# Designs tried in a protein design chat: miniprotein binders against p81326. Part 22

Target 1, 226 residues: p81326
Amino acid sequence: MLHFGGFIMEINHISKILEKEREEYIRNKVEEYLKQGFSKDDAVNKANQSWRTYIGHRIQDVIYNLLKKFLKDSGLKVTTDKALNNRNLPEELDKVKRLIAINYGEYLFLPDADVIVYKVENNDIKIIAIISVKNSFRERRFETTYWKLKLKESPVTSHIKVFLATPDKDNEISYKCPNGKPKKMRIILEYELDGIYFLKEDFEETEKAKHFGKIVEDIIEISKKL

## First folded at step 3 (miniprotein)

Design Ba22
Fold by ESMFold2-Fast, scan of step 3:
Structure Ba22 (fold): chain B 226 residues (1-226), chain A 83 residues (1-83)
Amino acid sequence: as target 1 above (226 residues)
Amino acid sequence: SDLEKRAEELIKFAEYLIRLAEELLEEGRPELAIEWLKLAVRILQEALELARKNNLDELAERIEKLIERAKELIERAEKIKES
């Protein structure tokens, strides 16, 4: 079995399941809100808001577990911001936390690092990539770019790749405007970030905006240069 | 061993998918639960092959029980779907 072929197959299967789940969820929530007396437009808007909240944690967990599974054979480790915020941190994770923290005078803050990829060599930890998982861009649309720019300012963190992973089912950054121009948000995110990985098929692929199935190979390639 | 660690990671992923499917069943979404469970069974079958090839009998037995659990949940989901 080829590891990368298996990963692409699982991503395609997962993408199809998530799309089916979205369609069913939206349909049921629209019906529910209509029964509560909301207008059709309000029901649709509320259903979409509810879906964004519902699926956010699911997609993050799925991505974490997939990356952990497929990166292990390449000697790469995966953790999450939730793990780094535990009160009883193992020494290794404490070191990871310190290597991605951003200094604001006497204060240290973690970036928006839903998933973190790192390696351990000769007891030294090297952070490879931080992945921000977004299901919608209605709010905090440039938070990931802010963290990228802050990480870039320090010699300790400037090598860390910052990726965005998103199904973008609402076509907020994958859709072209009627004149063929990408949306402003897509242009800015693609320019500032090291990559955008879509969990969908219908988008304009570029050197930095790719199908999620390519993320494992890209991360492994980056890790070989560190 | 590295092979044992790989099997353990496959098991953890499958356990996550089974838990997700159980949540979906509680929410009245059996069709979606079946899809996640089918993926879990496929992952577990890969782990089982790895465990058997390396004579990890205890791990293989543990994986077989998880496959049985996933299949029981598929049967339950199919019954809910029909109702």
Scores: ipSAE 0.012, ipTM 0.426, lowest interface PAE 8.2, mean pLDDT 80

Design Ba23
Fold by ESMFold2-Fast, scan of step 3:
Formats: structure tokens, sequence, C-alpha cells
Structure Ba23 (fold): chain B 226 residues (1-226), chain A 83 residues (1-83)
């Protein structure tokens, strides 16, 4: 039995906690940097950089645990690229790693796959989706897009959906044309990726840009078509 | 079983949230710790219902102790917040 209402409730609660934590963290760091003699602009910039480092792994871990919880009832499994980098990999995870690795001549690398969703049927593994979790877009703006384009090059990986999940607190990709000005990053990411899922309420919704509460339902529907 | 594994996943998630809250308390962030602990209690209550429906008495007892721990931490955080 599927608990989509419960998932949406949990995402909403987490989003509010993260927003409150960000506000307190930024306020305190700005004050700290101002006391050190930095200008207001420099203090704000440094505080935002510090926040990205502080919260980055936490958002990823929370999303991983939520997806694992809510996809289990549908027979779907969830892992992380961190787990796939373990030395003594179980047979199942070794197969997952093989099925998402990208060839660069003499080298094989994993895509930016913070969270990986797959299914197992009769000892065969099918990769459903890779989710890249981004708290900020100041660095590596199109890295997720790069991995999507690389995965499309191979018949082995071309079916894999590539999603971006983000709170986008700074409204960097929340709207396509705010104030009449095209946001190149939002437009390109939406065009190239299979979906963008926002951990926030206020954003421009499209067929591919949705609230994160929709991701479980979407992944389950994709898995049924495989 | 599938239901037992679901309860175990909820417990692990709640344990993560409790550890996060403990870190926030050490950092002097009681209001944030309370929010994460309330979330953990809700997750644990869901796990407790699943354990009880499956007659997993030992698991239910473990979950009840985690709920007590989380509530104790909330009380501690409320006192720190008021001070």
Amino acid sequence: as target 1 above (226 residues)
Amino acid sequence: SDLEKRAEELIKFAEYLIRLAEELLEEGRPELAIEWLKFAVRILQEALELARKNNLDELAERIEKLIERAKELIERAEKIKES
C-alpha cells in the first residue's frame, strides 16, 4: 500500500525545518564575519558558502532515507554513489555499479548519482532513475546535465531517468523568466533533464518541474513501463 | 518480512534524526533540535504501529525506548531554549 500523502507531509515538514535552520545559520555567520571586519556583501557571500558546505550532505541523506522508506512498498530499492564506492561490494550493488558506469576510454566513472533507484526481478537489475541533490547552483551548474547527456550515449544507460532535487532557497532555477528575463540555468536544466523536483512551495510548475512530493509516484510509474 | 523491514527502515531514519538533534543541541541550537525530534517521534510512532500489528514485541519495546529518549531530549531542549 502506498502512502503518498504521508510522503508529501514529511517533505513539507523537512522543507520548513531546513528553511528555519538556514535563516539562523546565515544570520549567525553574517554577524560573525562582520565582527571580523568583512563588508556586509562579503559577510553575506561567505555565510552562504559556509551554509552550502554545512547542509549539503544532510539534504542528500534525508532524501535517501525518505525515498528508501516510501519506495520499498513498490518493490523498488535505493542506494547511493557513496555505497557503490565501498571496496567489498555485495553482488547486487556491484551489478548496479556496472549498469550505471560511464566509459571514458581507459577509464570508467560513476555519474553524479547521489541517489540511485533500481529494481530486481529474477536476479536481473534494472536501473530506474538517478537523482542528483543540489542545495546551490553557484558551482558545477550543469554537472547533472552533463551526466544525463553522457548516459544517453549508450543503449545500456539511455533509459535511465536523471532527476534533480533541490530546495533552491535562492530562487536560482525556480522560474524560467522572472521579471521578463530568461533564466538560462532553469531553461537548460528543464530541457535536458527528465525532471526537476523542488523541496519548496513557490516555483514555476511544468510537466518536468514539480514539487518533490510527486517524485515517488513518478518513479513508480516509470518502473511499471520497464 | 516486508512489514518488519519497513519498521526497521523507519527506526534507522529516526535514529539518524535523533543523532542530528543531539548535534544541534551541542551547537546551542535547541529550537532546531526540537523540530527534528518532533519529526523523529512521528516516524517512531508509525514504526511502533507496524511493530504492534506484526506482534513484534521486542522491536516494539525498542521503539518505545527510542520515543522516550526523543521526548527526554525535547524536554532538555525546551529547558535550554528558555534559559
Scores: ipSAE 0.169, ipTM 0.620, lowest interface PAE 5.8, mean pLDDT 84

Design Ba24
Fold by ESMFold2-Fast, scan of step 3:
Structure Ba24 (fold): chain B 226 residues (1-226), chain A 83 residues (1-83)
Amino acid sequence: as target 1 above (226 residues)
Amino acid sequence: SDLEKRAEELIKFAEYLIRLAEELLEEGRPELAIEWLKMAVRILQEALELARKNNLDELAERIEKLIERAKELIERAEKIKES
């Protein structure tokens, strides 16, 4: 049974929990840093840095588990790049690893694929999508784009959809400049990637830029074509 | 079986959420803990239905105990929240 409504409701619930926690955390950390003698701007910047450390991998972990739960109803399987880096892999995951790895001469590396969606048909594995989960774009803004472009180079991996999932709480790719133009980063990411899924309400929707609640339906539709 | 593996995966997810809620309670954030625990209960109820449908009595008993634990934590969090 497909639970799209259930997925959307859980994502909305998670988004609200995380936003409430972030607001409270930032407020308290700003106050703490101000008492330590930092300027308002420095206090805010340090509080945002602290939040990133505090939240850690929670968003990625929750999204992974939720996608695994809801996609399994459609016969789709989910794993992570971390799981694929295990030395002793089950045969199925070893095959997944081989189908997603990128060749750099003598070396093979996995893309930064926080979540990997695949299906198994008659012992053949088909990789459907990889999802990169980003809480900020400060340092690794085009990392997901790099992996998309590398995957396109091989006939083995060129069909794999590459998606970005992000709360974008700092409005790094959902904000428009005063002239109405999207930021350069948003333009490049949307152009090169197969989709951007926002864990927030306030963003400009396009054919490729959607609420995260739509990702399960999109992945299922893609899988039917493979 | 695949159904038993599915139930175990749901249990693992719910246990993750319960641990997260316990950490939030220790940090003095009962409102956040309650919300994650409500999700854990929903997931465990789904796992319980799978276990019962397939006559996995021992697994069903384990899930029932986890639901009870999650509900007890919600009750504790509600009391802390009101204080």
Scores: ipSAE 0.486, ipTM 0.818, lowest interface PAE 2.4, mean pLDDT 86

Design Ba25
Fold by ESMFold2-Fast, scan of step 3:
Structure Ba25 (fold): chain B 226 residues (1-226), chain A 83 residues (1-83)
Amino acid sequence: as target 1 above (226 residues)
Amino acid sequence: SDLEKRAEELIKLAEYLIRLAEELLEEGRPELAIEWLKIAVRILQEALELARKNNLDELAERIEKLIERAKELIERAEKIKES
């Protein structure tokens, strides 16, 4: 197993790759769209839309694999909402799905749980945390907070920690106004959620808004209290 | 054993990174593919060391093949990058 220092180094390297990938991807896509006859503004918008679709899946997969790797030795298991939506669901994952589902009268829906951390003790499953992965906040800004508030309403799910993980490349929630105040969206997200984890190096940390490298130890500590 | 589970986990992570690199190559992003493949090679080399120290010959052979695959992809990406 790698020491936590090794985990931080891997996260920093991935953050740098994601930053470089975004800039170069957008530059090349803008050039392609310009050659196809689109205006500069249209080319930029199309390039950004293409990037959001592409990298959204990549970031989620990277986070899943990193957490799976570094939580394994602490007896913690990791799955995804994609895995939980399979029709041929294994018994253990079926139990996980039932333990995070939110009741809307006649309907049950999963929260925005891109990555789910749980443990198995004496054939009993305990959900530790769900992690919502966001590459961009231009749409669905408070979706994660909505799911947090819904989970708090039930004794079955009220203990589940809800985290947001994001590279926040556009500085949408890591930005501070010139007067030092965070934007409204950042204030609300930090207040309502159990934590925000940034996949970037240049970032001012708080008690709840941290570098992503700290998520492993935080989850392990939470697990010990359950 | 715990060491075998560790090696298997490193292999799975490396396989994911190799797949990501293959997708990046298809999308015309060879420079980024190379960066991910270099990480995969480093992870696989760690897994190989664990396998060899514990005399897990079959696992070591499987890891060596993945390292060779990753290196072949790096070479392909370098050629694409230079085009």
Scores: ipSAE 0.005, ipTM 0.247, lowest interface PAE 10.7, mean pLDDT 79

Design Ba26
Fold by ESMFold2-Fast, scan of step 3:
Structure Ba26 (fold): chain B 226 residues (1-226), chain A 83 residues (1-83)
Amino acid sequence: as target 1 above (226 residues)
Amino acid sequence: SDLEKRAEELIKWAEYLIRLAEELLEEGRPELAIEWLKIAVRILQEALELARKNNLDELAERIEKLIERAKELIERAEKIKES
């Protein structure tokens, strides 16, 4: 019997903790900047930039550990691109690295794969999915789509699902659209990627754009078809 | 061995959360520290159940000490919060 209630409850709890921390952090930083003489709008913008720096890799670390914990019962394993860049790799991770690496002639590069899900069956490794975690779309908005398109070019990697996970607190790609037309960036990301998972409650849901609580169920279903 | 690896992975996750809570306490954020520590305690209790069911006495003792540490940190955070 597969139960996803525990995962959904845990992400909801963690999301509430992160939102409380964000609200307190931003409120304090806005007050600080206002005392320095910045306008209200400038203070808010600077506080949001400061929050993104402050939170750093915490969202990526949280997603990695949550997926590792909840996918284990389905025989799935989780690693990171940071782990694969280690000089002294265990044999299993060295195989994972080779199966996900993109060949540029004499050079091999890993995709932007903050989280990597794979399975081991009869000593064979199969990569299920990679997940890119984004807190902001200002600088690298289409980097995940570039890696998806590169992976599609090779029969070794073309089956790998590429997902984006994001809180999108600035509503850059998750906003409600009264006229039914989302922003160009949302359209392109949703079209090219295999899915977008939001760590927030309020957004326009579609077949590919879902709450993060659905990701474990989706990954398990994909793994069964491989 | 596979069950030991599962328990060790849960322990690593809990240790990450305990370190995060310690950092938050140093930053004067006891309410946030308490919430992360509650998650750490739940994870450690799952790991403890796995260790006990598989008669991994040394691992169970290590997990029990981590639970005690997490609970002590919650107590400290509650006192800071109230002051």
Scores: ipSAE 0.469, ipTM 0.809, lowest interface PAE 2.5, mean pLDDT 86

Design Ba27
Fold by ESMFold2-Fast, scan of step 3:
Parts: C-alpha cells; structure tokens; sequence
Structure Ba27 (fold): chain B 226 residues (1-226), chain A 83 residues (1-83)
C-alpha cells in the first residue's frame, strides 16, 4: 500500500540541484585559485575543500526534512542529535536521548547521529535507526563505524541500525580500483555498518550499499520487525 | 490533530526551502533558488490539498499565502537571472 515514487522523484530532483551547484561552485573556485597563482591540481583540491565547507549542514538538513516528510505516513518519527542537545527537552525527546546515549563509566554521550528515526508504540519508544550524513571522507573517515561498534556493546542500543548517507561526489567510497574491487575504506564501512545510501547514480549497488531512494522502504521494513 | 501536525510539518519544510532560496538569491544564484522554490511550491500544494480535503480553512488560507510568496520569489529570481 505504501508509495515511494514521490520520495524517489523528490530526492532525484534535489540530487540534480546539488550536483549543478557543486559543478558551478567548483568551476568558479578553480578559476579564483588559478588567478591567485595556484597550480591546476592545487586549485582543484582547494576548490573541493571549499565546497565541502560551503555545503556543510545543507545536505544534512535536507535529508532530515525529507525523511520526516516521508516516514510520517508509517507512524515513524524523526529527530536530530542537535535537537537532543537542547535544554529543557520534551519528555518524548528526553526518552529518545536516553535510549541512544552511550555509557563511558560515569558519563553518557550521544553518538554523532545527524538523523534519528524512532517509533512510539504502547507508550514505549523504540529507536529504529541513526543516519550519519557525510559529504566527505577525508577527515573522520571511520567515525560512523566507531559509533556503530560502541552501540553494539550495550543491550539497550545493540538493535539500532546505523546508516551512512552520502553524495560521495569525489568517489571516495563508490570508486573501484582498476582490478574491479572496492577500496579498503568502502569494504570496512560496508562490512561494519548496516547500510550505505548514496545520493548519486554512478556506483555498484549491493545488499548494503543502495541508492538513497530506498532508505524509506528499508527503515519501514526494519520498524515492523521491532 | 495528527493531520494538522502533518500539514504543519510540510509547511515547516517548505519554509526552510524558501529561506534557502532567499539566501541563494542574496549569493547571486537565482537559477538554484528557482529550483528549490519549485520543490517548496510542490510541498505546499500537497499540504493545501490535505488541508482542503479535511476542511481546515484557516490552515488552507495560510498555505495559499505561502504559495503566493514562493511564486513571487520565483518571479523575482527569473528577473535577476535575465539581468
């Protein structure tokens, strides 16, 4: 009964907008850096670094709003780690915060969970998934895997699915080596995480590495088993 | 109501996209602003249909005004693009 065509069409439109903005931004920044006397290779590298800073939270915010819109039909709720760090949380969000917090002895810390999906059933809260949104893997390469491994250590959090969502426009984890195998980073991320969702067309889809358009369906299926 | 909350969430998303488009216009990126505004209008039209089918007249009027604002911004962006 569920219809995902609208989600797929909307994410495809957004992906095209972001791709056009990236291409125009990089072109302009490369020209700027060349005028400053940088080599072509340095200009390209600096332009890509600048883009990652520029796009910052926008991809994260868009994904949050998309998931909130399309998961609501299935009774699922969406929040962010930023929202959970606010003072004077509503009771429901305070419960969500407690259910994803990781124990470090006397201290509790939130994982880096850009988007958190949960459900409320019979007055109980069940956390379905956390989604880490990455526009680059140059820094903090395995941060998402660290949080996945920490969550697995506790009976309270071990069921929580950990997903990575990324445009991967620099082909950092979607590229294959000349011999046809994935890079070491891709192999490790795919092995340790519950799924990788790409906001791009050109990559090899696997059981765990999928187009972002499939994330809503996957989350709904997982929620039915909890 | 749950349905009213659903419409409010669609409105918040559209308002976010309108603010993003306004920022892009300030940055001299009218073509990108137009594309985000088209998504905002689509979301608002979905919210309007939801409000109308459930006789939420005050909410429908509020959504109609937001659609008008988004369309005015598209017209402004088209003008900037031409220049």
Amino acid sequence: as target 1 above (226 residues)
Amino acid sequence: SDLEKRAEELIKYAEYLIRLAEELLEEGRPELAIEWLKIAVRILQEALELARKNNLDELAERIEKLIERAKELIERAEKIKES
Scores: ipSAE 0.338, ipTM 0.742, lowest interface PAE 3.7, mean pLDDT 85

Design Ba28
Fold by ESMFold2-Fast, scan of step 3:
Structure Ba28 (fold): chain B 226 residues (1-226), chain A 83 residues (1-83)
Amino acid sequence: as target 1 above (226 residues)
Amino acid sequence: SDLEKRAEELIKIAEYLIRLAEELLEEGRPELAIEWLKIAVRILQEALELARKNNLDELAERIEKLIERAKELIERAEKIKES
């Protein structure tokens, strides 16, 4: 329980660091593109595109490290799809990969599982949750829901919770119309997924759409049922 | 039966992808809509083979109609992309 307060403090601190890092990143990238001969407007646009890619990876790393830190004492383990795509996997991670992979005839694919939470109980591995991390919904906005539906259809994977984690700084899915109605994308994502965790303050919580600070307790609670 | 349940599961996934593609077309994203529709067609083809092998004629007919719907949407998306 005491770990949850520390987790929330770290999330708030990291958010401020990432914002300062953005300013420096954009400045440096604009200068780089100007040196390459791009116009000022093109350099700014390219720098912003570069930042969107960079911050996506940074948010994934932050979420991975925070979950690893705060779930350790609960006997839960955390890995990433990047780790599972390495050749010559340790036995434990090879088992995790097999338990989460989806069969498409002759092919096996991993779902959109940026972060994977599992537990080891005796000689058995149980996958608790996968977390898809999205900084933007411009492309691949419903990829997470596709993977949820695929996982749901197998007895091996149907118990796995599928969560979306996002800062949603562009208010693409946390926004509500003046009459209180969510946008269609938000309605679909919340309906199909097991939960959405926002890395922002300004939104109304529901049963399934929550502040990111609640994810640790939710995962621990789910793991106790498994 | 287990087979009918599996076919219905595949149909449900494909129907979701078709709805997703329709939303993407409304949002002016035909390239992404085409990608998801092609996946829906492949899933429906798998469901169709399963239905046919087990003489589930009524289910096979439903799947064939969904395949036609998905292909129609691909044609519309290709026209939007060209424009």
Scores: ipSAE 0.000, ipTM 0.126, lowest interface PAE 18.4, mean pLDDT 78

Design Ba29
Fold by ESMFold2-Fast, scan of step 3:
Structure Ba29 (fold): chain B 226 residues (1-226), chain A 83 residues (1-83)
Amino acid sequence: as target 1 above (226 residues)
Amino acid sequence: SDLEKRAEELIKFAEFLIRLAEELLEEGRPELAIEWLKIAVRILQEALELARKNNLDELAERIEKLIERAKELIERAEKIKES
């Protein structure tokens, strides 16, 4: 059993350390956009948007490697949307890709599945969970819920758990309300998703909104039912 | 014991951070690698204190070797940063 009190504090601190590289990253991206002919204001705005994407990917990498390490002994496998978008897929990953794809008539599209947990049993692949990693909710705040609702429409994908993992530094969905209702966005996300895992300490835990440290045991328990 | 399990959990997390730092060094990001390695050393120091306080000598020796490895990587990263 993993005890994640200290671990959650450290993972939150890692996010802050990634932010220390912000100034150099922004300067380099501004220079690149200026060379492309953008105005100074447009270059700065584009660089800031690029940084938000970059830090999100770094947090995603940490979550991927952590889950890969701690789920291995339970017979569970972990992959990423980046791996599934490679041109030449191994047979196993090709099967994973097909099992999470959403049907739009003659077209199949992948959900926003930053990290994917699955198991292989008698040459049959069972997708256990998709984890969406969000560093901020300024844009695309309900993207994860959209993909959850689409996955529910198919008997092939309806069993797949959809989780959100987020540091929520701006307290957009983790705000603790002592005497009343949480924010509307928190209510909607918690209602529609199978769980929210916070990379922070300051929030009230519920059955579906938990500290990130609990994700490993939760995934293992879900896998036993599949 | 529960304390021994806690020390093993800290060791596993520190090993994970050391691995990430090694990957960052290969990607040409020594400054980030140093930050991750500093966190790993701090976690390992906490694990070492737990091991020593509970007379887990073999575990303490393993932790001391990991601290040395992390410090060697910090030194290597500092040299890359300067060049």
Scores: ipSAE 0.000, ipTM 0.188, lowest interface PAE 12.3, mean pLDDT 77

Design Ba3
Fold by ESMFold2-Fast, scan of step 3:
Structure Ba3 (fold): chain B 226 residues (1-226), chain A 83 residues (1-83)
Amino acid sequence: as target 1 above (226 residues)
Amino acid sequence: SDLEKRAEELIKFAEYLIRLAEELLEEGRPELAIEWLYIAVRILQEALELARKNNLDELAERIEKLIERAKELIERAEKIKES
């Protein structure tokens, strides 16, 4: 499939760019902190912490742009929760915001939807999927599952697929314990979510846990059933 | 019963759309509010037919009041649209 081959090639190209970007970023940040009077060890630690924050936002932007590019010809549209928090929304995006928002009495909150995929049919909007992008699993490991469970409670939002996309650099959900059992976090996330897409090669693949290269095909297939 | 659960699901969905429309009216978006209110009325009419067919008189009365409420909100939205 040439179209999916193109997507995989672009993922590989961007991966190489991000590796070089990391090397330059760390080198520059270490120099910056050394000039500020930090020790070499402190400068390296601060540079690594800075990179973790930077790459999180960078990966979200990459995923948004890749999905927007590769879903466009399938009649699917992509937006972000950041775009939906704009004060002056176009009518289409305001509809998207209202269809994905969760009611808490007098308040409406958006789920943790870094990327949102929807379609427009005859001035009617259908939300297909939301994708939560996690670079690391520190304190908010089950935030995505919370939003999945909340969305599932309403007939307006219960059809929306909730996906996690992650490089899982620390092998928290892609690794098995010595006895072959997946870690608790992997078990819970895979059970509650509609899918996990890994931005890495080394992981145990299942029906719900796949390489990110399969996400475009999966989303298109889901859209056809709605 | 399964029928009563189905009717309650339709009522919940319609109530959600009515709340959505009220928020849109407060934000100065009456055209969009009207669209969602007409959808709510349609859903409530489906629930009403289900309730009447199964002789659920108390539920039917509750649905009729919600339809009246949605229609009043449509009238309010039309007036805001004109302004």
Scores: ipSAE 0.000, ipTM 0.179, lowest interface PAE 16.4, mean pLDDT 81

Design Ba30
Fold by ESMFold2-Fast, scan of step 3:
Structure Ba30 (fold): chain B 226 residues (1-226), chain A 83 residues (1-83)
Amino acid sequence: as target 1 above (226 residues)
Amino acid sequence: SDLEKRAEELIKFAEWLIRLAEELLEEGRPELAIEWLKIAVRILQEALELARKNNLDELAERIEKLIERAKELIERAEKIKES
C-alpha cells in the first residue's frame, strides 16, 4: 500500500526509469552502428553522443507532462519555450511570451526556458516560474544563471522564479568534495537560482536543492503569494 | 475530500505514464513501454484499493477501466516485442 508520500516517491523514481531507458537506448544504437560497419569503440562513442541529444529532449518532455498534469487542479498552466517560438500564437500564449521576453535594445528574446508555469486570473497573466532542464554541465554550466540575472534586471520579470532540474547522473553538482565543501559550480548555481531539483535519490538536500518530487508543492506555494 | 484528491493525483500520474508508453510504442520501443505501463498498473491498483475501502464506486470504476487499458497496452507491447 502507498502512504501519503507514496506519490512523491514514485516521482523520485524518474531517475531509475531514465537509467533503464539509457541502457536500452545505448544497446540499440550500438547494434545499429555495428551493422553500419563501425568498430565497437566507435559504435559505443557514437551511441553515447546520440544519447546526450536524445535524453535532453526526453527529460524536458517528462518534466513538462508531469507539471502539466499535477498543476492543473491548482489553476496553473504549463507551456514551453518551443511553443512560444511559433509565429502564430493564441492570445494567451502571445501574452505569456511578451511577459517573459528579455530586452536587448531593439530586440526581444526568450530565455532558454524549457518549461514555463503561469496562471490566468481575470484575463491577467502571472508568470510563476521557468524551469531549465540540464542533463550535463560540461559546457553550458552557467547558462541558466545568465537568464536568471537578465530576468532580474526588469520589473516585469524580476519576480519570476528560475529553477534548474537535472538528473545530475555524473555527480557534477550534487557531489561534495572529500572535505564536505560543494564544488564551485554548485555553490554559484544554488546562490543565483531560486532552486535546484534533482531527479536522483542520493544527495544532500538544502533549502534550495531538493528532490524533484517537491517541485509541484513548491510551485503551488509560490503561486499563492502572487 | 483529501482522500479523493490524493486518488486523483495517483490517477493523473498513471495516465501520464500510459501516454509515455504509447509514445514509446510509436517509437518502436516496446520493452521500455512495458516498464512504464507496469508502474502505471501498480499505481492504479493502489488507487483502486483506496477507492474501494472508502466506497467511492464511480472512482473505482474509472480506475478499473484504466487498469484494463494499461494491461491491454502491455499485451500489445509484448506482441510487438516478440515479433
Scores: ipSAE 0.000, ipTM 0.202, lowest interface PAE 14.1, mean pLDDT 78

Design Ba31
Fold by ESMFold2-Fast, scan of step 3:
Structure Ba31 (fold): chain B 226 residues (1-226), chain A 83 residues (1-83)
Amino acid sequence: as target 1 above (226 residues)
Amino acid sequence: SDLEKRAEELIKFAELLIRLAEELLEEGRPELAIEWLKIAVRILQEALELARKNNLDELAERIEKLIERAKELIERAEKIKES
């Protein structure tokens, strides 16, 4: 039993730190909008919308930096969709971009891939995993699933693992309903994706739904099989 | 053993948090770095208890050194915060 500083309890502390950032951010943004002449209700709504964009970028940055530092010793490289959308791409990143692009007839589009893990062996690039970071599921519930299904259609991309990383602060996919059944969104995401990694203490754990701390080890194991 | 694997998982996770804290210090965010380091210390203390209960003395010594390193980083972050 994890009664004294258990591992699961420490995941909850990550969520609490993010919540502290939220409280400070919201207070500052509400004051900013009030000074611009917005009503209190409008200021609060705008601050919450601004926070969702901000925290998305913050979580992505944290995940990118953790993976980049830890995976370097395993010969793995990490990049972001923002880096791949730069106009002056190095040859290596241009190859990465081409290896994850999805064909729509005359058009090629990148999947929504916040963080990308790949390796370089004998001048060949292999994409290991794409990580989608979601702090909220309000409007884009199955977007990650859509991109996973599209990647499976091509022999070039069908091996790529697609992971979801989320604090799930609104408890949309963390727990079973009172009737003991998982929520529909959790069932679909877990079935279609290769893994869900939670940035929080408590959730219904499965072989595919894990604490974020396990993502590094899982990626290294996957890379050994490629 | 499964217990050694569990302790190793905890160590790797704590090391990731320590690395995150070092990056936060470089970008001028010592207060947030301290919070991550405190989490790392707690994870390492759990790993230490697991190692000690199973008489994994070399692993326990390794964990103790990591706890010491994390605490030294907290002291460094406090100095940066006050400067």
Scores: ipSAE 0.012, ipTM 0.300, lowest interface PAE 9.0, mean pLDDT 79

Design Ba32
Fold by ESMFold2-Fast, scan of step 3:
Structure Ba32 (fold): chain B 226 residues (1-226), chain A 83 residues (1-83)
Amino acid sequence: as target 1 above (226 residues)
Amino acid sequence: SDLEKRAEELIKFAEELIRLAEELLEEGRPELAIEWLKIAVRILQEALELARKNNLDELAERIEKLIERAKELIERAEKIKES
């Protein structure tokens, strides 16, 4: 149990490193764009867009590895949608894929499930949660919500928890905003999803909007009820 | 034991952070590599304390060697940063 405290502390340290990494990356990219003749505002905007691409892959990798390592002792297993899209799947992963696939008539599609948590009991697989990792909401702001609503339509998938994990460095959905009011996007995402986990220190916590360090314990508690 | 399993998971997490730091060094980002390595050292020190309090001597020795490797990588990164 003491190690859940240690885990939470290390997640907070990772959040701080991601913030420092962002600030240094942005400064360097702004200088590059200014040397290319862009205005200050254009240079900042281009640097932010470049950061979103860079950190997206890094955040997904870190979250996958953290969840895989810290859920293992609770009998929980972790995979990714990229792993499920391989042509030749192990039997266990093939079954996981079948249990989360959504039917569109003649077609089957996987939800945007960057990370998938499941358990195996007596060769029976139960999907616990899918986690969508979003660095930016600009172009795909309600994609995670769409997949949550589709999963709710089937008795096979309706129990699956859908979580969003995000650093939200641009304060697009956190309550720490200049106007002090929750934005429509935050209200909709929090209402429709089972939880939002922030990789940042400063925001207004609710029952569904939490620091990322709480995700391990939350998933373990959910798995005990399934 | 549960404690031994948790220590092994902390070790695996620290090893992944060391791998990420090595990638950052290859990308020419020694400042960020140092930050990741410092976190890895802290995780390993917590695992070491757990191993020592539970008299897991072999595990403690393995962790001590990983801490030394991470510190060597920090020193290497600091030299790159100075260059």
Scores: ipSAE 0.000, ipTM 0.261, lowest interface PAE 11.7, mean pLDDT 77

